# VH-VL binders against Protein PLASTID MOVEMENT IMPAIRED 1 (PMI1), part 24

Target 1, 154 residues: Protein PLASTID MOVEMENT IMPAIRED 1 (PMI1), of Arabidopsis thaliana (Mouse-ear cress) (q9c8e6r131to284)
Amino acid sequence: LVRIGMQKLSCLLSVEVVAAQNLPASMNGLRLGVCVRKKETKDGAVQTMPCRVSQGSADFEETLFIKCHVYYSPANGKGSPAKFEARPFLFYLFAVDAKELEFGRHVVDLSELIQESVEKMNYEGARVRQWDMNWGLSGKAKGGELALKLGFQI
Below, E stands for the ipSAE of ESMFold2; O stands for the ipSAE of OpenDDE; V2 stands for 0.75 times the mean of E and O plus 0.25 times the DockQ between their complexes.

## First folded at step 6 (VH-VL; framework fv_bermekimab)

Design g6 (from d10 with heavy chain G33W I104F; at its last look DockQ between E and O 0.26; V2 from the best seeds 0.00; counts 0 for: pae E 11.9 > 2)
Fold by OpenDDE, look of step 6:
Structure g6 (fold): chain C 154 residues (1-154), chain A 123 residues (1-123), chain B 107 residues (1-107)
Amino acid sequence: as target 1 above (154 residues)
Amino acid sequence: QVQLVESGGGVVQPGRSLRLSCTASGFTFSSYWMHWVRQAPGKGLEWVAVIYYDGSNKYYAESVKGRFTISRDNSKNILFLQMDSLRLEDTAVYYCARDQGITFFGEYYMDVWGQGTLVTFSS
Amino acid sequence: DIQMTQSPSSVSASVGDRVTITCRASQGISSWLAWYQQKPGKAPKLLIYAASSLQSGVPSRFSGSGSGSDFTLTISSLQPEDFATYYCQQADSFPYTFGGGTKVEHK
């Protein structure tokens, strides 16, 4: 309904899961994973292999890929930017053996990343290639942070 | 019919200046980014410069930066390339090209080209 | 700046042949790549944009593929009018840069 007259863009979201760091000692020994999914559905969710916390850190060093579509209204020439439909993705750290634990959730809108990249190209002559994300964790992981690197390919 | 026509080329001495013009017709000139691209005799294409639709931004190839100035007069549908401190290596056919501007993702490709104007040097 | 490495520099082919030209970018440029055709004494002509989108009026025997850093232009069945020089161009960032060109000539 909303997408009538809109254009569809195929996109590959890349999520380099670097590490969960500065975790409390109480988390040592836990196996952690990182999940990335579309906000609106669990379908197509991807997650890292489990990584054990050691010395307050879980080093994932794994890249996840998600294929998706982004919808937009075309611009009128060079003077009007395209209007993107929101494409939010949900990111969260989880404990493999204790899924009742929650460490916080973060949302990133892929359409905003695309828009930012386009804007940078239009105003600075170069595209944004990577977004470094460092999110604070909550719950048992309070004080820790999740480090990611986001990118997309059209 | 969309058309670009370059002019201003000719024989020049090293160190001198030359101003190229590109006259656009058949489309809304002020809505498009415009490019200059040059080609030395028997060589490949070299992108020279781009100017945004309103002249708000410009970019240059390193080889011409500081010497060449791209500008436009949207009221007259003319694109310019002011070439100062000309060098022998600037010998080329200079093309003006329209950015197609059909995509919204910063995809800027040159869909319309002029026939070019030749810049050479006297010996 | 982004360097575009195009190969081969020249290719000898016959009418009806499948011709493949490759272009490699020094860094990832997603799909921001164009292919141009240039005949002697003429201005370049846009063939492919956005790596794989066929420009209006261009024969379907031309196709582009690739994403990231490796790209390919394919002529499925070479026609007499296709003998020309072809160039790739990245549109990822300024300054724009072209490949060195590939001359498709008669065998």
Scores: ipSAE 0.270, ipTM 0.779, lowest interface PAE 2.4, mean pLDDT 92
Fold by ESMFold2, look of step 6:
Structure g6 (fold): chain C 154 residues (1-154), chain A 123 residues (1-123), chain B 107 residues (1-107)
Amino acid sequence: as target 1 above (154 residues)
Amino acid sequence: QVQLVESGGGVVQPGRSLRLSCTASGFTFSSYWMHWVRQAPGKGLEWVAVIYYDGSNKYYAESVKGRFTISRDNSKNILFLQMDSLRLEDTAVYYCARDQGITFFGEYYMDVWGQGTLVTFSS
Amino acid sequence: DIQMTQSPSSVSASVGDRVTITCRASQGISSWLAWYQQKPGKAPKLLIYAASSLQSGVPSRFSGSGSGSDFTLTISSLQPEDFATYYCQQADSFPYTFGGGTKVEHK
C-alpha cells in the first residue's frame, strides 16, 4: 500500500496489565496471560508472564510496551485538522496450559487515543495521561473482568 | 538556517505599550505552536504565552493575562506580543520559541529559541 | 499551576565529575518534563524531552530519568562547555512552568 500525502508518527503504546479478577472458582490454579497484538496480524504480539489464579484473581501488575507507527494527514492552514489512520490492537486473556479456552477479545484503536489527546490539549491545555479500562470477560471467565491502564508516548 | 529573531524591545515608561515581533525562517512556521518566554536580569525563566499553529487558541500566564496579547501572521512568518499596561516587573529579556504541540512529533517542548529582545524602563 | 522545585541551586564541580540535578513537581506530571541548558548571554537550549529522551545533537553524556513527580538530569563526565545553568520545565498543562535553575560552576 501507498500512503499518498501521509506522514508517519512513531509511537510507543504502553499497556499496564493490572489484574483479571472476579473469576469463577473453577479457574483457580490456572495460569493466565494477556496478549496484545495488531488486529491485522499476529506478528509482533507481546504478552505478559504467566500469572496463576488464586482466590478468583490473577494479579499481573506488568507493563507491556509496543512500538508502532500511526500514519496521518497533516493539518493545513485552511482549517483542516490532522487525520489519523486507524491503528487497531487486539487484547485478550488466555490460559497458558489450555489455549482452547476463550475469554473474549477487545479492540482499541490507538489513533482514537491520539485524537483524544490532541483534542484535550487543544481545547483544555492539558494532556491525557492514561486511560483506565475495565473489560468484562466471557466464556469460562464470564462474570470476571480485566483491568488495564493504557497510554502512549511519542 | 532554522532561526527565530526577536525585535521591538527597548526602554519604555510604566503604563505604556510595546509590541514585540519574532521573525521565523528556515521552517514551515504555520505548522508550529509558538511561545513567548521571559527572563528578568539575573533571574530564571518564566513562560508568558502560547499561540496554536493556526492562531485558534491562546494561553497566558496569570501575571500577564488581560495585558498581553499573542498573535501571529502566518503569511509573513511573524509572531507578535502586544504588551499593554506595562509594569516594572515586566522588565526582562523576551524570547520567542518554537514547539510543535499538536503534531505529536515528540516536540511538545521548546526546541528552537530566538536570542531575545530586552524590555526595560526608564527610572 | 504546577510548581517545579530544582535542587541544588548551584553546584561546584570539576571537569570529569559526574553531576546530578534534581527537579520535583508539585503534582504528578507523568513523563512530561524537559531539561534546558543556558549559558550566559545565550538563549536556552533543549537537552532532554519526555523526561529521558535525548534531543538530536546533544552529547550522550547527558541523560534524564524519573517519572511522576521526581526527575534527575545527569552529566556523566563534565566537560568545559557544560558549565551553565540548567532548568527543568513541565509540559503537562498550561501554564508551562520552569524550575528555579541550577548553576553548574567550575570548582
Scores: ipSAE 0.000, ipTM 0.559, lowest interface PAE 11.9, mean pLDDT 86
ESMFold2 (binder alone), look of step 6: mean pLDDT 93; pTM 0.945

Design g7 (from d1 with heavy chain I104L Y108W; at its last look DockQ between E and O 0.37; V2 from the best seeds 0.00; counts 0 for: pae E 9.0 > 2)
Fold by OpenDDE, look of step 7:
Structure g7 (fold): chain C 154 residues (1-154), chain A 123 residues (1-123), chain B 107 residues (1-107)
Amino acid sequence: as target 1 above (154 residues)
Amino acid sequence: QVQLVESGGGVVQPGRSLRLSCTASGFTFSSYGMHWVRQAPGKGLEWVAVIWYDGSNKYYAESVKGRFTISRDNSKNILFLQMDSLRLEDTAVYYCARDQGITLFGEWYMDVWGQGTLVTFSS
Amino acid sequence: DIQMTQSPSSVSASVGDRVTITCRASQGISSWLAWYQQKPGKAPKLLIYAASSLQSGVPSRFSGSGSGSDFTLTISSLQPEDFATYYCQQADSFPYTFGGGTKVEHK
């Protein structure tokens, strides 16, 4: 119903998981993973290989890819940008051997990234290629941060 | 019918200036971005410049930046290319082209082209 | 600037042949690519936009594929009117850039 008249855009979301850093010493030795999923469903969720925390850091150095669709309403002529339906993705760090632990969750709307890229193209003549994300962690990982690099391909 | 007609080309001396025009008809000119593309004799296509539908933004190829100026008069349905400090390497057929108008993601494709106007140099 | 490299620069073919032209971008450009056809003494004609979208009025024997850096224009069954030069063009960022062109000639 909501998507009547909307167009579907195929998109590849790339998530370079760099590292979890500045983790408390109490986390040393834990195996961590990073999960990326659509907010609305666990289907299609991807996650990194486990990485052990050493000296307060887990260096993942892994890139995850997620194929998805973004829906949008066509623009009405020049000057009227396309209207994108929200496409939120959920990012979170988890402990492989202690899944009851929560370190916080972060949401990124892919449609907003696309829109930002389009806007930059329109105003500067170039697109945004990558978004550097540094998110603070919570719970047992309070004080730590998760470093990611996001990109997309249409 | 949708049509673009270039004019203003000719023989010119290096260092001189020339102003090309492109007259649009058959569509709402003010609703479309416009491009200039040139082609040297026997060579490939080279994008030159683009101007927004309302003239609010312009971009140029590096090879012409600082020398060429793209502009438009929407009241007259005319696109212009002011070419200053002309060089021998500017020898080409110059095409004006209409943007496709489906700039959903900021991409512009050229769906309508003029017949082109030739710019050459006297020796 | 983004460089577009077309291959081959020329191809000899016969009517009915399948013709494939490739275009490579110096960096990822998603699907922001167009293909144009140009016949001698004529202006270019838009064939494909957004890498794979067929322009209105263009025969279905033309198709475009690819994303990222590698793109392909395919003519499934070459017709007499298809002998021409073809160009790819990136629409990822300004300045726009064209490939060097591929001339499809009679064998």
Scores: ipSAE 0.417, ipTM 0.820, lowest interface PAE 1.5, mean pLDDT 92
Fold by ESMFold2, look of step 6:
Structure g7 (fold): chain C 154 residues (1-154), chain A 123 residues (1-123), chain B 107 residues (1-107)
Amino acid sequence: as target 1 above (154 residues)
Amino acid sequence: QVQLVESGGGVVQPGRSLRLSCTASGFTFSSYGMHWVRQAPGKGLEWVAVIWYDGSNKYYAESVKGRFTISRDNSKNILFLQMDSLRLEDTAVYYCARDQGITLFGEWYMDVWGQGTLVTFSS
Amino acid sequence: DIQMTQSPSSVSASVGDRVTITCRASQGISSWLAWYQQKPGKAPKLLIYAASSLQSGVPSRFSGSGSGSDFTLTISSLQPEDFATYYCQQADSFPYTFGGGTKVEHK
């Protein structure tokens, strides 16, 4: 397989879905959800409970957890850092009762979050614990934004 | 086989300087990060400083920042702690310790310790 | 700085007793915690790293558990050589910090 000579790291991706906000008035009353899945497969996909838009906002305040594996080649003592294989996740807002609507899709690579955490500790002596994401929405939700907080555990 | 030996402790007056040394043997010194940890008499452990295996980065406890300097000479297998502007609060046994080297997540545990060198003060 | 609160400060115990020591971090530190043993006049000795991994040469009666902010060191059956002071240490963020220590002493 592609991963010959690599080691396997079991990870838990945490996604705190905060809110979709600044939504157009035409969206009031819609039930929205947020889906998170591996980019290559819907297997293990998770989503929020439906949240109704009121006054331009859907306040999810729900945390999702996705189990996954990240493959890596170990670091060595000659300054060759660990190299993590890409682990992209797809994030999107959806309307529960109007699946034809598209509001944009976003990708975050868990391997890059892991790498940043390792580098920040080694350079600054500080651990990053949370990545705040604020993504612009498109389509019917244009002008709105989706707010999330990402983290991981080993 | 693996051994760390501290030296350079002694009795000094407040405000003066002192340089501690730690001599390493039985392992490849230049492959490991090194720490200083101190322990006041009858008290617990206090981490003091760390230096990377190649000397590229250094970090200090707030209590010693600006007064102490950690350094290393990889050609001689020696770790140093230069202690300036010494205070009575610096009274302690000073240990050097080896960490496990570069880690996957930037965490270190001190797996080899010296026996310590005492720093005290006279009036 | 991450404060490490260790309890109890001392334990009176007999050979054969099960002894537990706890350590709490002021914020989440994942599993990046070590336990050290120190006998009088000696340097500390690493027992447990990464919260639960036993250091080579350490007897299996020692075990560690916990993640996040709450951690436990357990000695399943205390031996005479286990009377010592025990320290936890977080390795999540600089400056590294130790708990205040737990002295395990003969009843």
Scores: ipSAE 0.106, ipTM 0.669, lowest interface PAE 5.5, mean pLDDT 88
ESMFold2 (binder alone), look of step 6: mean pLDDT 91; pTM 0.935
OpenDDE, look of step 6: ipSAE 0.362; ipTM 0.803
ESMFold2, look of step 7: ipSAE 0.012; ipTM 0.593
ESMFold2 (binder alone), look of step 7: mean pLDDT 91; pTM 0.932

Design g8 (at its last look DockQ between E and O 0.02; V2 from the best seeds 0.00; counts 0 for: pae E 22.3 > 2, placed apart)
Fold by OpenDDE, look of step 6:
Structure g8 (fold): chain C 154 residues (1-154), chain A 124 residues (1-124), chain B 107 residues (1-107)
Amino acid sequence: as target 1 above (154 residues)
Amino acid sequence: QVQLVESGGGVVQPGRSLRLSCTASGFTFSSYYMHWVRQAPGKGLEWVAVIWYDGSNKYYAESVKGRFTISRDNSKNILFLQMDSLRLEDTAVYYCARDQGVTFFGEYYYMDVWGQGTLVTFSS
Amino acid sequence: DIQMTQSPSSVSASVGDRVTITCRASQGISSWLAWYQQKPGKAPKLLIYYASSLQSGVPSRFSGSGSGSDFTLTISSLQPEDFATYYCQQADSFPYTFGGGTKVEHK
């Protein structure tokens, strides 16, 4: 119902998972993975290969890709820019052999990334191509951080 | 009908100045980004400059930056290109072109309407 | 600046032939690419925008494909009026840049 009159945009979300860093020594030896999924559903979730923590770091160096759609209302002339429907994605680090452990969850709205890129083009003459993310971890991984790079293609 | 008509081209000496005009009709001029694109004789297309619908922003090709100035008078539906310190390599047919449209999505950053062009050449 | 490399520079073809022109960007530009047609002594004409969208009034024998860095313009069956020079143009960022052009001429 909400999408009546809206246009559909095909999008490829790229997530370069760089590393989990500054992890407590107690995590050394654990196999970690990073999961990216739509916030509303587990369907279509993607995850990295397991990476073992060594000296407080898990170096994933892996890129994940997710195909999705974003809906938007077209712009209606000057002063009426396109309005995007929220498209939130959930990111979290997990332990492969201890999935009961939680290290925090982060949400990124793809529609906001698209909006930001378009705004940069309109006002600065260049599109944003990549977003560097550094998120603090919680739980047993408190003090650590997850580093990744986001991008999209439409 | 939508139309763009360039004028102001001619024969000029190096180092001199020339002002090109582009008169728009058949559409709401103030709602569109406008471009200048030039083409040297027997050569390809070269983007020169763009101006926002309200003149709030401008971008130039590196080859003309500091020498050329794009401007517009929305009350008269005219686009201008002030060309100072002209060089032999500026020899070209100069086209004005309308941007297809401006949206936050950016789908219309393309030139869908072009003028017939005006020739700028140099005397020996 | 983004460099656009267009290939071939020229192509000889006959009416009815399938013609393919390629354009490569020096970096990823998503689908922000247009194709123009220019006939001698005339202004360029927009054929394709956003890599694959056909401009209104353009015959369906024209099509565009590609995304990222590699793009293709295809004329499925060349018609007499299609002999012209074609240009790609990136609309990813300013300054806009054109390919070097491809002249489609009589065989």
Scores: ipSAE 0.176, ipTM 0.760, lowest interface PAE 2.6, mean pLDDT 91
Fold by ESMFold2, look of step 6:
Structure g8 (fold): chain C 154 residues (1-154), chain A 124 residues (1-124), chain B 107 residues (1-107)
Amino acid sequence: as target 1 above (154 residues)
Amino acid sequence: QVQLVESGGGVVQPGRSLRLSCTASGFTFSSYYMHWVRQAPGKGLEWVAVIWYDGSNKYYAESVKGRFTISRDNSKNILFLQMDSLRLEDTAVYYCARDQGVTFFGEYYYMDVWGQGTLVTFSS
Amino acid sequence: DIQMTQSPSSVSASVGDRVTITCRASQGISSWLAWYQQKPGKAPKLLIYYASSLQSGVPSRFSGSGSGSDFTLTISSLQPEDFATYYCQQADSFPYTFGGGTKVEHK
């Protein structure tokens, strides 16, 4: 898509799915996956291999990649920094054999990650390349957590 | 248009090798699991192999394990099947098929788009 | 391996008939079953996934039912374009396996 007055940035979102941990015993034996997609569409959605829960944990250790575009208005020399259009991604854990179960949804806006990386470079001369996430789960998985590491490539 | 096109089939001698290719277009190839399925003349469908979207995992039918290798080049949108130690019972039309994988709604390993197939036969 | 037993092996039917095809798994596969249609000289076409979900673009006269080990494909009113061979396929575990096929042919 083209935005009037904006430039298009091609990005690769990197998601290292580490583990779902501290899961209730009632979930042992379930096959779990983690899905990542643009909030507005399933096109280009990616997901992990199924991992079976054993002793309250599903250890994915898998990296997912999603190609996308982020639109932005470039910075100018008059103190107006670059402005990135929102690029929200939806992340969720799911049970392969029990589609009705809900464990919570999490949203990360790639534009905010890019803005943070640009800001750090501009003011500190260092680039933030990875964001560690540890999200609380809900529903039948309440008390558990999903651990991920996010990044992007341009 | 979403399209899969197989190539590399032909007439071979037993014990030789062939490499089949499947060229994908019209979709994000690197987001899909890919399968090979074969069909001997006048017979039913036989699943052969699967490879994950990123190439991280592969599974094979017992009849081909150790002889066939599935692989992919996501930069060129090509799926491969290297077939070594070919036998007469490998005679079939070979199809490639894509599979979106597991989704929120439980969709998993269902082959929604197929190529038209490439024939592997043996000279008698 | 999970064996898929499909019956009948063939059906002679007329346009307008209700056609029922069954598929039995050698062990429970939950709802991890697909149905495919194949016409001579053509690649298979996905009809039904997850036992009962209709693939986009497939006519509503096709329906799937069942769970566990017993599954059914129904064509409520056979049309001329429905003469084909139908396959079930389990997607519960590797290796994936297909049923032997059911040929639906014009009487």
Scores: ipSAE 0.000, ipTM 0.475, lowest interface PAE 22.3, mean pLDDT 84
ESMFold2 (binder alone), look of step 6: mean pLDDT 91; pTM 0.933

## First folded at step 7 (VH-VL; framework fv_bermekimab)

Design k1 (from g7 with heavy chain L104F; at its last look DockQ between E and O 0.45; V2 from the best seeds 0.00; counts 0 for: pae E 9.6 > 2)
Fold by OpenDDE, look of step 7:
Structure k1 (fold): chain C 154 residues (1-154), chain A 123 residues (1-123), chain B 107 residues (1-107)
Amino acid sequence: as target 1 above (154 residues)
Amino acid sequence: QVQLVESGGGVVQPGRSLRLSCTASGFTFSSYGMHWVRQAPGKGLEWVAVIWYDGSNKYYAESVKGRFTISRDNSKNILFLQMDSLRLEDTAVYYCARDQGITFFGEWYMDVWGQGTLVTFSS
Amino acid sequence: DIQMTQSPSSVSASVGDRVTITCRASQGISSWLAWYQQKPGKAPKLLIYAASSLQSGVPSRFSGSGSGSDFTLTISSLQPEDFATYYCQQADSFPYTFGGGTKVEHK
């Protein structure tokens, strides 16, 4: 109903999971993973291979890919921006053997990334290629950070 | 019918200036971005410049940057290409082309082309 | 600038043949690619935009595929009117750049 008249854009979201860093010593030895999923559903969720924390760091060095669609309403005329439907994704670090542990969740709206890229193209003549994310962790991982690199392909 | 007609081409001496025009008809000119594309004799296509529908923004190929100026008069439905400091390598048929304008993702495909105007140099 | 490498530079074919032209970008350009057809003494004609979208009025025997850096234009069954030069063009960033062209000629 809401999408009547909207256009569908196919998109490949790439998530380079770099590392979880500055983790407390108490986390050493834990196997961690990073999960990326659509906010509204677990379907299509992807996650990294487990990575063991050593000396306060888990180096994933893995890229995840998610195929998805973004919906938008075409603008009326050149110079008017398209209106995108929100497409939020959840990112979170988890412990493989202790899933009850929570380290925080982060949300990135893919539509906003697309919009930002379009705006840069329109104003600067070049698109945004990558977004570096560095998120603080919570819970037992308080003080730590999760480093990611986001990109998308249309 | 949608149409673009280039004019202003001719024979010119190196270092001189030339102003090309492209007259649009059959569509709302002010609603579309416009491009210049050139083609040297027997060679491929080379994108030259683009101008926003309202003239608010412009981009140029490196080969013409600082020498060529794209502009438009929306009240007259005319696109211009001011070419200064012309060089032998600027020899080409110059096409004006309309931006397709069907997407709003910064895509500027050229769906309507003029027949071009030739710019050559005297020996 | 983004370099577009188009291949082959020429291809000899017969009516009814399947013709494939490739275009490679020096970097990822998503689907920001167009294909144009140009006949001698004529202006280019837009065939495909956004890598795979067929321009209105273009015969369905033309198709585009690819994403990222590798793209393909396919003519499923070459017709007499299809003998021409074809160009790819990236629309990822300015300056726009074209491939070197592929001339489809009679065998």
Scores: ipSAE 0.416, ipTM 0.819, lowest interface PAE 1.5, mean pLDDT 92
Fold by ESMFold2, look of step 7:
Structure k1 (fold): chain C 154 residues (1-154), chain A 123 residues (1-123), chain B 107 residues (1-107)
Amino acid sequence: as target 1 above (154 residues)
Amino acid sequence: QVQLVESGGGVVQPGRSLRLSCTASGFTFSSYGMHWVRQAPGKGLEWVAVIWYDGSNKYYAESVKGRFTISRDNSKNILFLQMDSLRLEDTAVYYCARDQGITFFGEWYMDVWGQGTLVTFSS
Amino acid sequence: DIQMTQSPSSVSASVGDRVTITCRASQGISSWLAWYQQKPGKAPKLLIYAASSLQSGVPSRFSGSGSGSDFTLTISSLQPEDFATYYCQQADSFPYTFGGGTKVEHK
């Protein structure tokens, strides 16, 4: 509906999907993808092209972009800081040809990335441009990890 | 009716000091970051300094760092620029400007500008 | 420092023309870019923020595009009141910097 008293930021979330690594040998030959979407809806969800696992690795080297909005309340005149509404995104690895396999899901809240960028500007006079992520996988991919790099634009 | 009015410009000798003021009205001054921007005659815009809504953080262009001090008095709705050790290169119209966005999130774009005050030198 | 390079330095145009002004940043600035209009003897006026967002009260004939290091301001059908100098400004990191300006003038 309507967010009374809030301002809207139009954002572009960027996700560089590097690789899924250290995968068990039982996964060699599977085609894997990475999906990114808003927590509340699949609208605007994006995914990588499938990558086949070879020698325990799927090397995506693909960048995804998702348009979104983040709402915030302005600071007030009594010294209270501005507050950003949560904007969670879900990230997960999936197997195209073995959809029963589940490897865990990961959540990143874009509002927290924005807050961190603001804080770095306050301390260093520069924005944070990129966050390197290396997430442990679960299920049949346990012991493996998903490497990616996040960013956003306004 | 948002308004910014600069004052304190004038003719000064090199090496002297000058204090500019910017009086704000028509908005909650203490909720906004504020900027100074200058423009030499016939030249482009040059960002000078910014101060957070509560005065907690300040940043300066390298050309003025150590010589200029930005400050604010939120109880009087006044922004200041103290200019020490003035040089001929400081000749400009000085504008105060309000940050468009929120105080610390800020897009650091200037959505409301004053009319400017001129600083020049006697030869 | 992030250097902002505007092109062209000036453009001669007639009422009704489509005018395009470009701005290049010396390093990536995402979409942390604004466009300002300044008429002689007047303070600058914010037109576009965040590369493509139209400031309230600005006519829809103005539009902005771009991301990263290359940005464009477009006036779809030039009006008599649009003869002015236009500046881009990056807000990615201190010091905040402006382009050198583009003067849009009468043919």
Scores: ipSAE 0.006, ipTM 0.590, lowest interface PAE 9.6, mean pLDDT 86
ESMFold2 (binder alone), look of step 7: mean pLDDT 91; pTM 0.936

